# VH-VL binders against q9h9l3: the designs that were tried, part 180

Target 1, 176 residues: q9h9l3
Amino acid sequence: PRKMVAIDCEMVGTGPKGHVSSLARCSIVNYNGDVLYDEYILPPCHIVDYRTRWSGIRKQHMVNATPFKIARGQILKILTGKIVVGHAIHNDFKALQYFHPKSLTRDTSHIPPLNRKADCPENATMSLKHLTKKLLNRDIQVGKSGHSSVEDAQATMELYKLVEVEWEEHLARNPP
Key: E = the ipSAE of ESMFold2; O = the ipSAE of OpenDDE; V2 = 0.75 times the mean of E and O plus 0.25 times the DockQ between their complexes.

## First folded at step 10 (VH-VL)

Design G84 (framework fv_fezakinumab; at its last look DockQ between E and O 0.03; V2 from the best seeds 0.00; counts 0 for: pae E 14.7 > 2, placed apart)
Fold by OpenDDE, second read of step 11:
Structure G84 (fold): chain C 176 residues (1-176), chain A 119 residues (1-119), chain B 111 residues (1-111)
Amino acid sequence: as target 1 above (176 residues)
Amino acid sequence: QVQLVQSGAEVKKPGASVKVSCKASGYTFTDYYMHWVRQAPGQGLEWVGWIDPDSGGTFYAQKFRGRVTMTRDTSISTAYMELSRLRSDDTAVYYCARGSIFDYEFDLWGRGTLVTVSS
Amino acid sequence: QAVLTQPPSVSGAPGQRVTISCTGSSSNIGAGYDVHWYQQLPGTAPKLLIYDNSNRPSGVPDRFSGSKSGTSASLAITGLQAEDEADYYCQSYDSSLEAWVFGGGTQLTVL
């Protein structure tokens, strides 16, 4: 069996109007929730909007942040060959300019059994916060200080573990 | 109708630059990556790179880095590929192709733009 | 020279079954990346024929089928018809090259 990791990224706004989402933090945890990677990342372009309320990123975090190219290399090395779990994970991969095999990707925002367990419509896209509260009885992303990517990655992994057996069997029976 | 409309054929001399355009219609331009693929006469397909029309982010095949520049104008749903320092072996039909941010296939192709490089 | 290896040509009579192989490596097909197939009729742009190993887009007849195993993929065409004469390309993603990669193409001739 392949090793499994969960990933969560925080983005800031770059570009002339801050509309470009650029990677500013990435957290990766293993199956047990242990942190394998957690770094602030310096975008290649000037940050216009830290989006602190959501990202938790502040200017001070960028002082010793890892340059994007270096961080990307480190992150890809961790992800390669593993089953990667995330919530709306396409955004994380997009920010990384990275493509992971679909067969090795698990997106908790698109797992019908998970939604069913949470008494949500199976084909609806539910937030990580909602699913975590409903299924783990845990509050995440509270307050105005912004998200914790480590906390979010850990929650994502815990959610997936609830439906892992069922979902893996489903995927095995329904290969792409 | 969902389609990609490319600019007309180009004839260039070695050392010159060429800029090919690709106008998207029938879908949200910024929801898909725009890839560029070329095909030399009688040869196979070769991936050149992609641009994210939403952010303007690009990623080029190593072979073309330093010579290729991909841009977009979201106001007119148009992607551009510029190739500089042209050589004879750059002679090819250049295709723009739509790619999902979730998938790896190209589900929509332009009709191609022939670029001929000759002295 | 192509990253993915295809036979340069295949042929068959109308009504027959033909298969086109696509051989990759541990950094593309073997790494778990899906395989897609394109049909290119003479003088036209490629058209998506099969995506995600075995799925058919709307409008593609069910006599076209795709499969993947290990480091290789295969396109099968049953009930071969004259209009199937074209070039066929497999495509995937290579993690080592960080690039979309194609096979060299297979010319299908209907006898």
Scores: ipSAE 0.666, ipTM 0.889, lowest interface PAE 0.8, mean pLDDT 94
Fold by ESMFold2-Fast, scan of step 10:
Structure G84 (fold): chain C 176 residues (1-176), chain A 119 residues (1-119), chain B 111 residues (1-111)
Amino acid sequence: as target 1 above (176 residues)
Amino acid sequence: QVQLVQSGAEVKKPGASVKVSCKASGYTFTDYYMHWVRQAPGQGLEWVGWIDPDSGGTFYAQKFRGRVTMTRDTSISTAYMELSRLRSDDTAVYYCARGSIFDYEFDLWGRGTLVTVSS
Amino acid sequence: QAVLTQPPSVSGAPGQRVTISCTGSSSNIGAGYDVHWYQQLPGTAPKLLIYDNSNRPSGVPDRFSGSKSGTSASLAITGLQAEDEADYYCQSYDSSLEAWVFGGGTQLTVL
C-alpha cells in the first residue's frame, strides 16, 4: 500500500483589502499522527490581515519564517507519491499551487460514510470541528487565539482512519 | 452564455513582444484558473502556463519562463498573455482555456489567436 | 516531441470501432493523474470529449468512451460516423514537469 499523510495549512490575507489567501503555516503528520513538517511560511506579498482568530499567526511568527518557494519545495517532496488526507483540502492545494492526483487525495469534508457516522446528511460539507466533536469526542479550534494546524492535521488523520477500510474499498470499485 | 473571446490575429517581427487577451463571460471569472495553450501550424498542443484570476498568481512551463507574463483585470473579466523576444518558432495559435486546481481538464476554450512571427 | 505518445493516425469505415492509445510514464499517468481527451475539428478550437478517464460532458454521445490502465489510456469510438473525422488529443498532468501535458494527436480518417 502507499504511505499516507495528513496536511493542514493556515492562510493569511494578502493583496487588496487582504482578500487573497496566502500560505503562512503548514503542518503534515504521518499515519500515527507524528509531525513530519510544521513550519511558518513567509508569503512573497505584504500581509494585510493575519486572520489571527483562525490562523493563529502573528507578526512574530513571520520573523524567521521559511520563504514560500523553499517551503513549497519541502512540502511537495513529502506529499509526492503519497495518499494525502485533508479537510477541504482543495484550499490547501490552492495555497501551495500544487496539483495532487485525485486518486491519491482524501478529503474528509466529502466522504459520505464519515458524515453518516456523525449523523449528518451524507452529501453535506461538515466542518472539521463538528466531525471531530461528534466522532472523536474532542474539541479542537477552541477559543479566539487561532487554530493549530498540527492539531487539525492530527484530527483529520484520525477521522479518516474511522472510514479508511470502507472508503478505500469504495474507491477501488469506483475510481475517481 | 459561457464563453471565452480572444483578441484578433497578430503579425510580429522577431524580437518583438505580443500580448493576447481572453475575455470571459457567463461565469464567475475568479472561480477558475485560466490556462494558455499553443498550437503551431499543423502541430500538437503545448501548455504554456496558468493564472489564478482571484490571486493573480501564475505558473509557467519551464520552456517559457523568462519570456511569458500572464496578467488579468478582474473589472473586465479579461486575462492576458504576453510573450516577449519572439522567434519564428513561436508562430502558433494561442488558446486560453478554463480549468481549476480541483478539476484538471479544460472544459471551455477560446477560439484561438493566430500569432505569426516573420521578418 | 509530445510528452504522451499517440499514434499519428487511425482510420475506419462508417459503423466500425476504432481505438486511440495514449501512453505516458511514471511521472504522469503512472503517478495516478487522470487522462482527458479533446476532439479538434478542422479549423476549430479543441473541445472536451472525455474527462477523468471515462466521463462524458453533457452532449457527448455514449459511443465515445475512455479507459485507463497503468501508464496508458485509450479512447474508443464505436459506430464511427463521417462527423468524427478530426484530430484527437489526450492530456494529463506531469508531476516532474509540474505541467499539463498532451499527446501528439491522432488524426482520425473516416474512409
Scores: ipSAE 0.748, ipTM 0.897, lowest interface PAE 1.2, mean pLDDT 92
Fold by ESMFold2, look of step 12:
Structure G84 (fold): chain C 176 residues (1-176), chain A 119 residues (1-119), chain B 111 residues (1-111)
Amino acid sequence: as target 1 above (176 residues)
Amino acid sequence: QVQLVQSGAEVKKPGASVKVSCKASGYTFTDYYMHWVRQAPGQGLEWVGWIDPDSGGTFYAQKFRGRVTMTRDTSISTAYMELSRLRSDDTAVYYCARGSIFDYEFDLWGRGTLVTVSS
Amino acid sequence: QAVLTQPPSVSGAPGQRVTISCTGSSSNIGAGYDVHWYQQLPGTAPKLLIYDNSNRPSGVPDRFSGSKSGTSASLAITGLQAEDEADYYCQSYDSSLEAWVFGGGTQLTVL
């Protein structure tokens, strides 16, 4: 059986008017929620908008942040060969400029059994905050200081565990 | 009007402490770092430290650690810098300065508070 | 002693071009940290003039420009005017000191 990790990333605005999303923090936790990786990451492009209210990223975090190319290498080493759980995880992979095998990818924003447990439409895309509140009775992303990618990665793993047996069996019968 | 309004000039004896205030208006106080920079008479600029008004976290230049304390009161959008065990070479204008969205540069400055340390 | 080195003074006639250098080291400008410039008119607080090496805040005329190369930066002022008479400071970050660092300042005299 393959090991499983959860990932969450925070992005800042780069490019014209700060509209391009670039990786500025990445957190990875194991099945038990222990932190395997948590680094601030310096994008290769100039940061136009830190998006601090949502990202939690401030200029001070970038002062000694790990350059993107180095951080990407560290992160991909952790992800290789593992089942990777995330929420709207395509955004994280896009920010990493990386393709993870679909058969090893789990996206809590697109798991019908998880939505059903939350009394949400089975094919709707639900926010991590909403699912966590409904299913774990926890408030995450509280306040105006931005999100914690560690907190979010841990919540994502806990959510997946609620449907893990059912969903892994589904995927075994229906390979992506 | 976006501005930083600082407390008035202070005269202190060696060994005393001084606490300078800086009130922000016209912007969201907790969205920016507040830095303190001083300038001795006829001299250049010297960075003292910063406070993150949102978290209350601080970071001080090594020269001032153990003598400086930065605080804030978010209910009145005011930052404070307290310098203790004053010496004559602490005589300077003390500026508060807002970090921009990038935090490395200072895009808004108070008018400064002259602190004079003399016997 | 200032961490960043600037000439103590520079002068020029009205309409001329002047440049002000800012020399750092491998722990600040040479490590890739941006350079910012401030103008301090007599008796006033510093004012941000250039940020992130070459960007002008709103209200700063385009006759002010900045550049960075290697361990050094430069501020250029073209079309020199009497109101440009001021002190100019460069500023960066130094990773060894873990500090925001300034140049010693350059007094610009308009002849």
Scores: ipSAE 0.007, ipTM 0.483, lowest interface PAE 14.7, mean pLDDT 89
ESMFold2 (binder alone), look of step 12: mean pLDDT 94; pTM 0.958
OpenDDE, look of step 12: ipSAE 0.007; ipTM 0.556

Design G85 (framework fv_fezakinumab)
Fold by ESMFold2-Fast, scan of step 10:
Structure G85 (fold): chain C 176 residues (1-176), chain A 122 residues (1-122), chain B 111 residues (1-111)
Amino acid sequence: as target 1 above (176 residues)
Amino acid sequence: QVQLVQSGAEVKKPGASVKVSCKASGYTFTDYYMHWVRQAPGQGLEWVGWIDPDSGGTFYAQKFRGRVTMTRDTSISTAYMELSRLRSDDTAVYYCARSYYYDSSGYEFDLWGRGTLVTVSS
Amino acid sequence: QAVLTQPPSVSGAPGQRVTISCTGSSSNIGAGYDVHWYQQLPGTAPKLLIYDNSNRPSGVPDRFSGSKSGTSASLAITGLQAEDEADYYCQSYDSSLEAWVFGGGTQLTVL
C-alpha cells in the first residue's frame, strides 16, 4: 500500500542572464487531486528573470515566500517513501536538489502506454498540455499569466491514473 | 574525447588548505553533477560531496561540512574542491567523477578523473 | 566504517565463477535506490562496471552481471581471467544521509 503523490514546480531564472533555473513554487497533490502542499519559495540567489509568462511568479509572491532550505525540508518529508508522479520530473527534482529512487518515480513524459493511448509515438516526449487535451479533453496552461503548478500536478495525476494498472503491472514484471 | 583531467599531486602541512581542480572536456559540462570521492592509502572509497555546475549548488557529506568548499568555472569547464584545516588523516587520492541527472537514471558515476594524491604530513 | 557491507576478499581460479555480495539497509538499497558496481585495477581510478543493478556500459564483457533483491545486491563474474584481479565496490544512495555510499570493497584474487 505505498502512497502516491504528484508534484509540479515553477522555476525562475537566477545567475548570469537568468540562465539558472531556481525553485520558486511547488505544488503537491494526493491521489484524489487534493492539495497537500502549495507554497511560493524564495530562492537563495537574486532573481534575474521571473519567467512570469510560464511560471506565474511575480515579485509580490516573494515577499512572504518560504525560504528554500525550509521549503525543501517540508517537501522532502512529503515525498520520501512515496511513489512520486510528475511530468519531466527530473527538472523538479533538480530544482529541489533531490534524488528520488527511480523505482518510486513515475514520469508521465516517459510512459509508452500513455503515448499510445494519445495516438502519439511511444518514444516521443509529449507536453503535459497536449496529453491532457488528447486524453482528458481539458485545456490547461491557458492564457498568458503563467501556469498553475496545482493545475499541472492535478492533470499529471489524472493522466497517470489512466495507465496506472497496466504500468504498475509492467514495472512489477520488469523492475526498473 | 570525453575525459576529466585533474591537477597534480600536493604535499601540505597540517592546518593548511588544498585546492584540487578537475577539467572536463568532450561533453556538456552543465548537464552532469560533479562528485568528489577520496581514497586513503589501502582504504575504500569515501564520498565527499557534489556540485551542480549548472546552478552552482552544492551538498557535502556531514563529515566534511565546514571544511570543504566546491566551486566551478563554466567558462573553462572546471570544477574545484578546496579542503581546509588539513589533518594527517586527510591523506588520500581525491577523485572527481560525473553523474547524469536529466534522464532520472540511477545517478551512476560513469566517468572518473585519474585522481590527485594529497599528502598531509608534518 | 562503510555503510554497505561487502566481504573483504574473494578468490577463484581461471575459468571459475565468483560472486560478491553487497548488503544495505532500508534507507538505501531497501528504499529502492539502484546499485552500481565499480572495478578498480591496482594503481588506477575506479571504472564503472555495472549500473542500475544489472546494466553493462559499452565495452564491459557479459561475464560480468549484477542483480538486486530486497536490501542486497550481488556481482557475478564468470570465466575468471587474470586481468579481473582488482578491488570491486558497490555503491548506492542513502536517503537518511543524503549521500552516495560505497561498500568497503572486495579484493578479488585470481589464483
Scores: ipSAE 0.683, ipTM 0.876, lowest interface PAE 1.5, mean pLDDT 91

Design G9 (framework fv_fezakinumab)
Fold by ESMFold2-Fast, scan of step 10:
Structure G9 (fold): chain C 176 residues (1-176), chain A 120 residues (1-120), chain B 111 residues (1-111)
Amino acid sequence: as target 1 above (176 residues)
Amino acid sequence: QVQLVQSGAEVKKPGASVKVSCKASGYTFTDYYMHWVRQAPGQGLEWVGWIDPDSGGTFYAQKFRGRVTMTRDTSISTAYMELSRLRSDDTAVYYCARGLYSYGYEFDLWGRGTLVTVSS
Amino acid sequence: QAVLTQPPSVSGAPGQRVTISCTGSSSNIGAGYDVHWYQQLPGTAPKLLIYDNSNRPSGVPDRFSGSKSGTSASLAITGLQAEDEADYYCQSYDSSLEAWVFGGGTQLTVL
């Protein structure tokens, strides 16, 4: 059996008009929701837009933040060889410049049985906040001071556990 | 028409630099990574590196680090690969190829290639 | 030299079946990365033939099929035709190199 972790990243805006998403925080939790990694990360480019309403990142968090190259190395050592759970996880992998095997990736934004349990269209991309409220009766991403990537990673793992048995059986019969 | 159009053949002296262009059309340039792959005459395919046209981020194969630079211009949907300090064994056809970063790692669209000849 | 190992050549007669192997290691195919196959006709750019182990792009005949097991993959061509004469390359991603890697290529001759 492979170990399983959940990841959630926060991005800030860099580049022209802040349209480029650059990694600024990463949280990783184990199967039980215990924090394995949670660091603020310094992008190599100038931050144009902190996107604080969503990211929760502020200028003070960049003081003593881990440089991107070092943080990336630490994160990849944790992810390698494990089943990695995330929500719209391709955005997190892109920000990390990381290519995880598709067979070891679980994206809670693209699991039809999970949407079905939430009374949502099976092939729609539903937000983490919506699925968590519907299925776990919990409000995450509350307020206007930004999201907690730890909270989001924990919610993502709990959501996956709701469909884990049936989805792993599906993947064994229909390898991705 | 979905296509990648590359610049024409180049002949260079050892020690010179070459810059190859790859113009994308028919799709959203920033939605795909652009990869560069070379093939020496009669030899196999060798991956050089990628650029993310959206972020400008790059990653190069260890063999080419310090000699290759990849850039892009989003206003004209064009990617560039510059290889410096050329040697005769850099003689090859250089291809650009697109790859999805999201769930796909295959190269589904290729340019026709640019022959770079390095000779004294 | 190449990270993935392919036989340098295979041959078959029209109508026959040929199989081309692609052998990797624990850092690429063995790590769960998918295998893709490209066909290169003489004097042309490579064309995607099979992606994600066994899927065909639009326009690729079902005579071409792919499979993957453990650290290896195979391309099978049934009903071999003269037009299939080409070089075939397997490709995957290698986590230790953080690089796309290719097989050395297999030249298919239709006799």
Scores: ipSAE 0.713, ipTM 0.887, lowest interface PAE 1.3, mean pLDDT 91

Design K1 (framework fv_amlenetug)
Fold by ESMFold2-Fast, scan of step 10:
Structure K1 (fold): chain C 176 residues (1-176), chain A 120 residues (1-120), chain B 108 residues (1-108)
Amino acid sequence: as target 1 above (176 residues)
Amino acid sequence: EVQLLESGGGLVQTGGSLRLSCAASGFTFSRYAMTWVRQAPGKGLEWVSAISYDSDYTDYADSVKGRFTISRDNSQNTLYLQMNSLRAEDTAVYYCAKARLAVAGPFDYWGQGTLVTVSS
Amino acid sequence: EIVLTQSPGTLSLSPGERATLSCRASQSVSDRYLAWYQQKPGQAPRLLIYGASTRATGIPDRFSGSGSGTDFTLTISRLEPEDFAVYYCQQYYSSPETFGQGTKVEIK
């Protein structure tokens, strides 16, 4: 396999009634959990709902935030050609308006061996918080944290490493 | 029995083009990444290019980027390497190899190689 | 790009002896992303070890791999006549994939 990174994005609500999810923060870590990228990102559209209880993002974070077009270019430079690990990662890629090859994408919300280790149904979609508590004995997404996307990306990488050998072999025999 | 058979090598002049083919059999070709690795006379192995099982990901060594194009036809179980703007330093035996994984990885089966000689 | 440096360049031994070959990476390739190949004159390379320590199908027990991070070793516990060949390490952790320059194991 190629170099591997883990990503976690935070979205705010834009568009009618704030129902469109727009990228407002992105954190990327390497295989060892070191931070490669962590920036607040200014959406090109007016923010209707900061979704602060979930995103940790407030209006103050947008003052010096990197414009979306510039941030996207920086992020894609890091992701291109690498195996990218995420949790429900399709949401992150959608917010980035980016297509990452399925062969290089790993979604910890859809890895049956990982669910099996956590005593969860193999076909269920489990939250990152639940899997991290069960398998790493670690509490994430606690309180009003402004560090949740870094912690989430780190937890996601550690979860994937638990099943990496088994899952890479499975993907070779059963390509996505 | 896994078999990989390269063809298309030969003598070509500098600046010329050549297309290599690799016919695969004995495994489910569409599930594995494929690669080209070359070896100049008396020298070591140099990775040239790789392609994922679905052609969605390709990669190249810096020395060939912009000149070589890797492709595959999963319906015919065939891997290709289109080589353009050939240089004397491209002279080598070119091996086709199967990766163990869908995207890349260690190469568990290799063809016999095909010689490409580039001269003026 | 990750550079792999093999040592020694040439290892002169007799049949029955132990061969120890080193491969050093310019940056960490984790515990899993290193392979070893054997190449005999006029032949294609043959995969011996992948994942740093896992023997490929059909490879005799006398071949073993070890190491992690940046330092890796291939050991041949008791050289047979057919083991005199050139050996290459390869990393598949990061693109571009790279090979070491090779270690030639020759008869003394």
Scores: ipSAE 0.007, ipTM 0.525, lowest interface PAE 12.7, mean pLDDT 87

Design K10 (framework fv_amlenetug)
Fold by ESMFold2-Fast, scan of step 10:
Structure K10 (fold): chain C 176 residues (1-176), chain A 120 residues (1-120), chain B 108 residues (1-108)
Amino acid sequence: as target 1 above (176 residues)
Amino acid sequence: EVQLLESGGGLVQTGGSLRLSCAASGFTFSNYAMTWVRQAPGKGLEWVSAISYDSDYTDYADSVKGRFTISRDNSQNTLYLQMNSLRAEDTAVYYCAKARWAVAGPFDYWGQGTLVTVSS
Amino acid sequence: EIVLTQSPGTLSLSPGERATLSCRASQSVSDRYLAWYQQKPGQAPRLLIYGASTRATGIPDRFSGSGSGTDFTLTISRLEPEDFAVYYCQQYYSSPETFGQGTKVEIK
């Protein structure tokens, strides 16, 4: 058995027209859902669009934010060598400018048994909000003030635990 | 409430060894990095060593590297510092402190400290 | 190693006065990697401020932190009797983590 954590990141828009997604918050929880890390992160580039409706990030959060290079170092110390669970996790790793081994990565947006349990097409990419409501009977990402990355990371871990035995068995027979 | 209680301090001769312990309660010990910080009599604070929540990462001040070993037992909520080849300049009150996160400070809770006196 | 220099070494003030404590880093720690601690005689340090300006849990609002780059300030807006203590700044930007030498705030 290998240590497992779940991650969820929030991004803001930087670069031309705010089209570049830059890391602005990261939350990591352990197997039981306890918070191991939760920090607002200051991008190295000028923030053009806070994307507050989804990210929950406002200018006030940047005052005490951890600079990107240092947040990245702290986050990688937690992720390295562990099974990392996320939802559409490629976006989080891209924002972290980090490569995590595919064999240790679990993406709840691409686990066919999870979609099957939710009565959704196995090859569809379902939102975290939808899967959480359907399988855990819990409403997350409520309202328009932005998402909680802690809440999203916790929900992601709980979703993975529903299929963990089946999916780990599948991966053992079919290594990525 | 969060509590950290150091023990194991005392008088030891130059070149000797001593093992410090820190008993933690009131928080989920296995979720946070832990550190040792020392303070020589009448002097300021000096960071000594840190260990991540899962023991995968340890770090040491240059002054103690190779002589001190930090470790933890998450099942017993206990932090340790094994001190070997002690020198007079290692004389200090040793504080156990909890980092705010799983791998890093700042240090949000501290124990009362345990005195280590190294003499000839 | 990053050296933190605190000034003044001693502040002699009366209750009700404003205290301003300085901490200067030998290289940039950003305004997010500096913490402030309070230590009373015979006691362990207590975290006051982290991330240069974020107040720790239970810390009164008369304590505030500010600064960026290499220059940081801890301000106590109106000193209470219990605030007379030694104050340390600390950087957690790079290993080894280092502390300033301390500023003693004493009653005049």
Scores: ipSAE 0.072, ipTM 0.689, lowest interface PAE 6.2, mean pLDDT 89

Design K11 (framework fv_amlenetug)
Fold by ESMFold2-Fast, scan of step 10:
Structure K11 (fold): chain C 176 residues (1-176), chain A 120 residues (1-120), chain B 108 residues (1-108)
Amino acid sequence: as target 1 above (176 residues)
Amino acid sequence: EVQLLESGGGLVQTGGSLRLSCAASGFTFSNYAMTWVRQAPGKGLEWVSAISYDSDYTDYADSVKGRFTISRDNSQNTLYLQMNSLRAEDTAVYYCAKARRAVAGPFDYWGQGTLVTVSS
Amino acid sequence: EIVLTQSPGTLSLSPGERATLSCRASQSVSDRYLAWYQQKPGQAPRLLIYGASTRATGIPDRFSGSGSGTDFTLTISRLEPEDFAVYYCQQYYSSPETFGQGTKVEIK
C-alpha cells in the first residue's frame, strides 16, 4: 500500500509589513500519528512578524533553527512519492516552494464527505479546529499561545482516517 | 530501554559474503533512520551505510558501494547489512546505530557491535 | 566528502582540569550539523552533543559544544575520572556522513 503522512506548517511574516508567509516550523506524522519530523526552520529573510498568536513561534525558537534550504531537503525526502494529508495544504506546499502531485494530495479542507459528517455544507471550507471539535470531540488550537503543528498534523491525519475508505474509492472512480 | 543487538559477525575469507543483523527494541523502529558504522582494530569510526525509516532512501560510503546492501524489516524491527566481495580492509567491529530523525543522523543509540574478520 | 580534522590527537590532563577539543571541517556544515561522541575501550560510542551545542539526553552539563561553520569545540569544564576516553566529532550535513579521527583524553 502507498505510504501516507500528514503535514502541518507554521509560518511567520517576512517582507513588507510582514505580508509574506515564510516557513518557520514543519511537523510531519505517520499514519498512526507518530512524529517523523518536527523542526523549527530559519527563514532566509528577516522576520517582521512572528504571528505568535497562531504560529506559537518566538525569537527563542529561531536560535539554532534549521536553515530553510536544509529543512526543505529533509522534508521533501519524507513527502516524495507518498500520499500527503494536510489542511489547506496548498499554503504548506507554497511555503516549501514545492509541487506535490494532485493524485497523491489529500486536503481535509476540501473533502465533501468530511464536511457532510460534520453537518456542514459539502462545498464549504471549514477550519481544522471546527472539524476536529465536531468529529473527534477534541479541542485544538486552544488559547493565545499559538498552535502546535504536531497537534494539528495529528488531528488532520485522524480526520482523514474517518473518510479514508470512502474518499480513496471516490478518487479511484474520479481521478484528478 | 532502547536496545540494539547486532549479530552475524565472524571470520570470513577474502571474497566471501556475510550478513549482519541488528535487532531493535524499546522504540518505534519504523519512525527512525538506521545506520551501520564500523571501526577497524585500533582505528577510528567510519560511517558505512544508512537507510531511511521507510527504506525509500539508502546511502553508502564510497569504500563499500556496489558490495554492501543495507535493508530493514520494519515488521520485525530488524536492520540488515549484506556484505559481498569482502576484503581484508573490511575487518572491523560493525555497530548498528539509531538516527535521531526519520532520514538523517546524529546517532543517539548504539549497539554493542559485532566483529567481522576477513582473512585469506 | 567533508573531511573532519580533530586536534590535538592526544590530551594528557589530570582530573579537575578543563579539556578543550577542536574539530575543523573542510567546508561549512551549515553551523548546526555537527555531533560529538565519547568512546571508552571495548565500548560502543555514546552521543554527547548534537546540533553543535545541544546536549544529548543524560549528558552532564560539564560537557558543552560550541562553534559554527567550519570550527567547532567540545569543552569538558572539570574532568571526572570517567571522562578519560576517545572523543569523535561527526558531520551529518551531507552524504557521506564522516567522523573525525578522534582525540584521546588520557590521564597525565
Scores: ipSAE 0.060, ipTM 0.682, lowest interface PAE 6.8, mean pLDDT 89

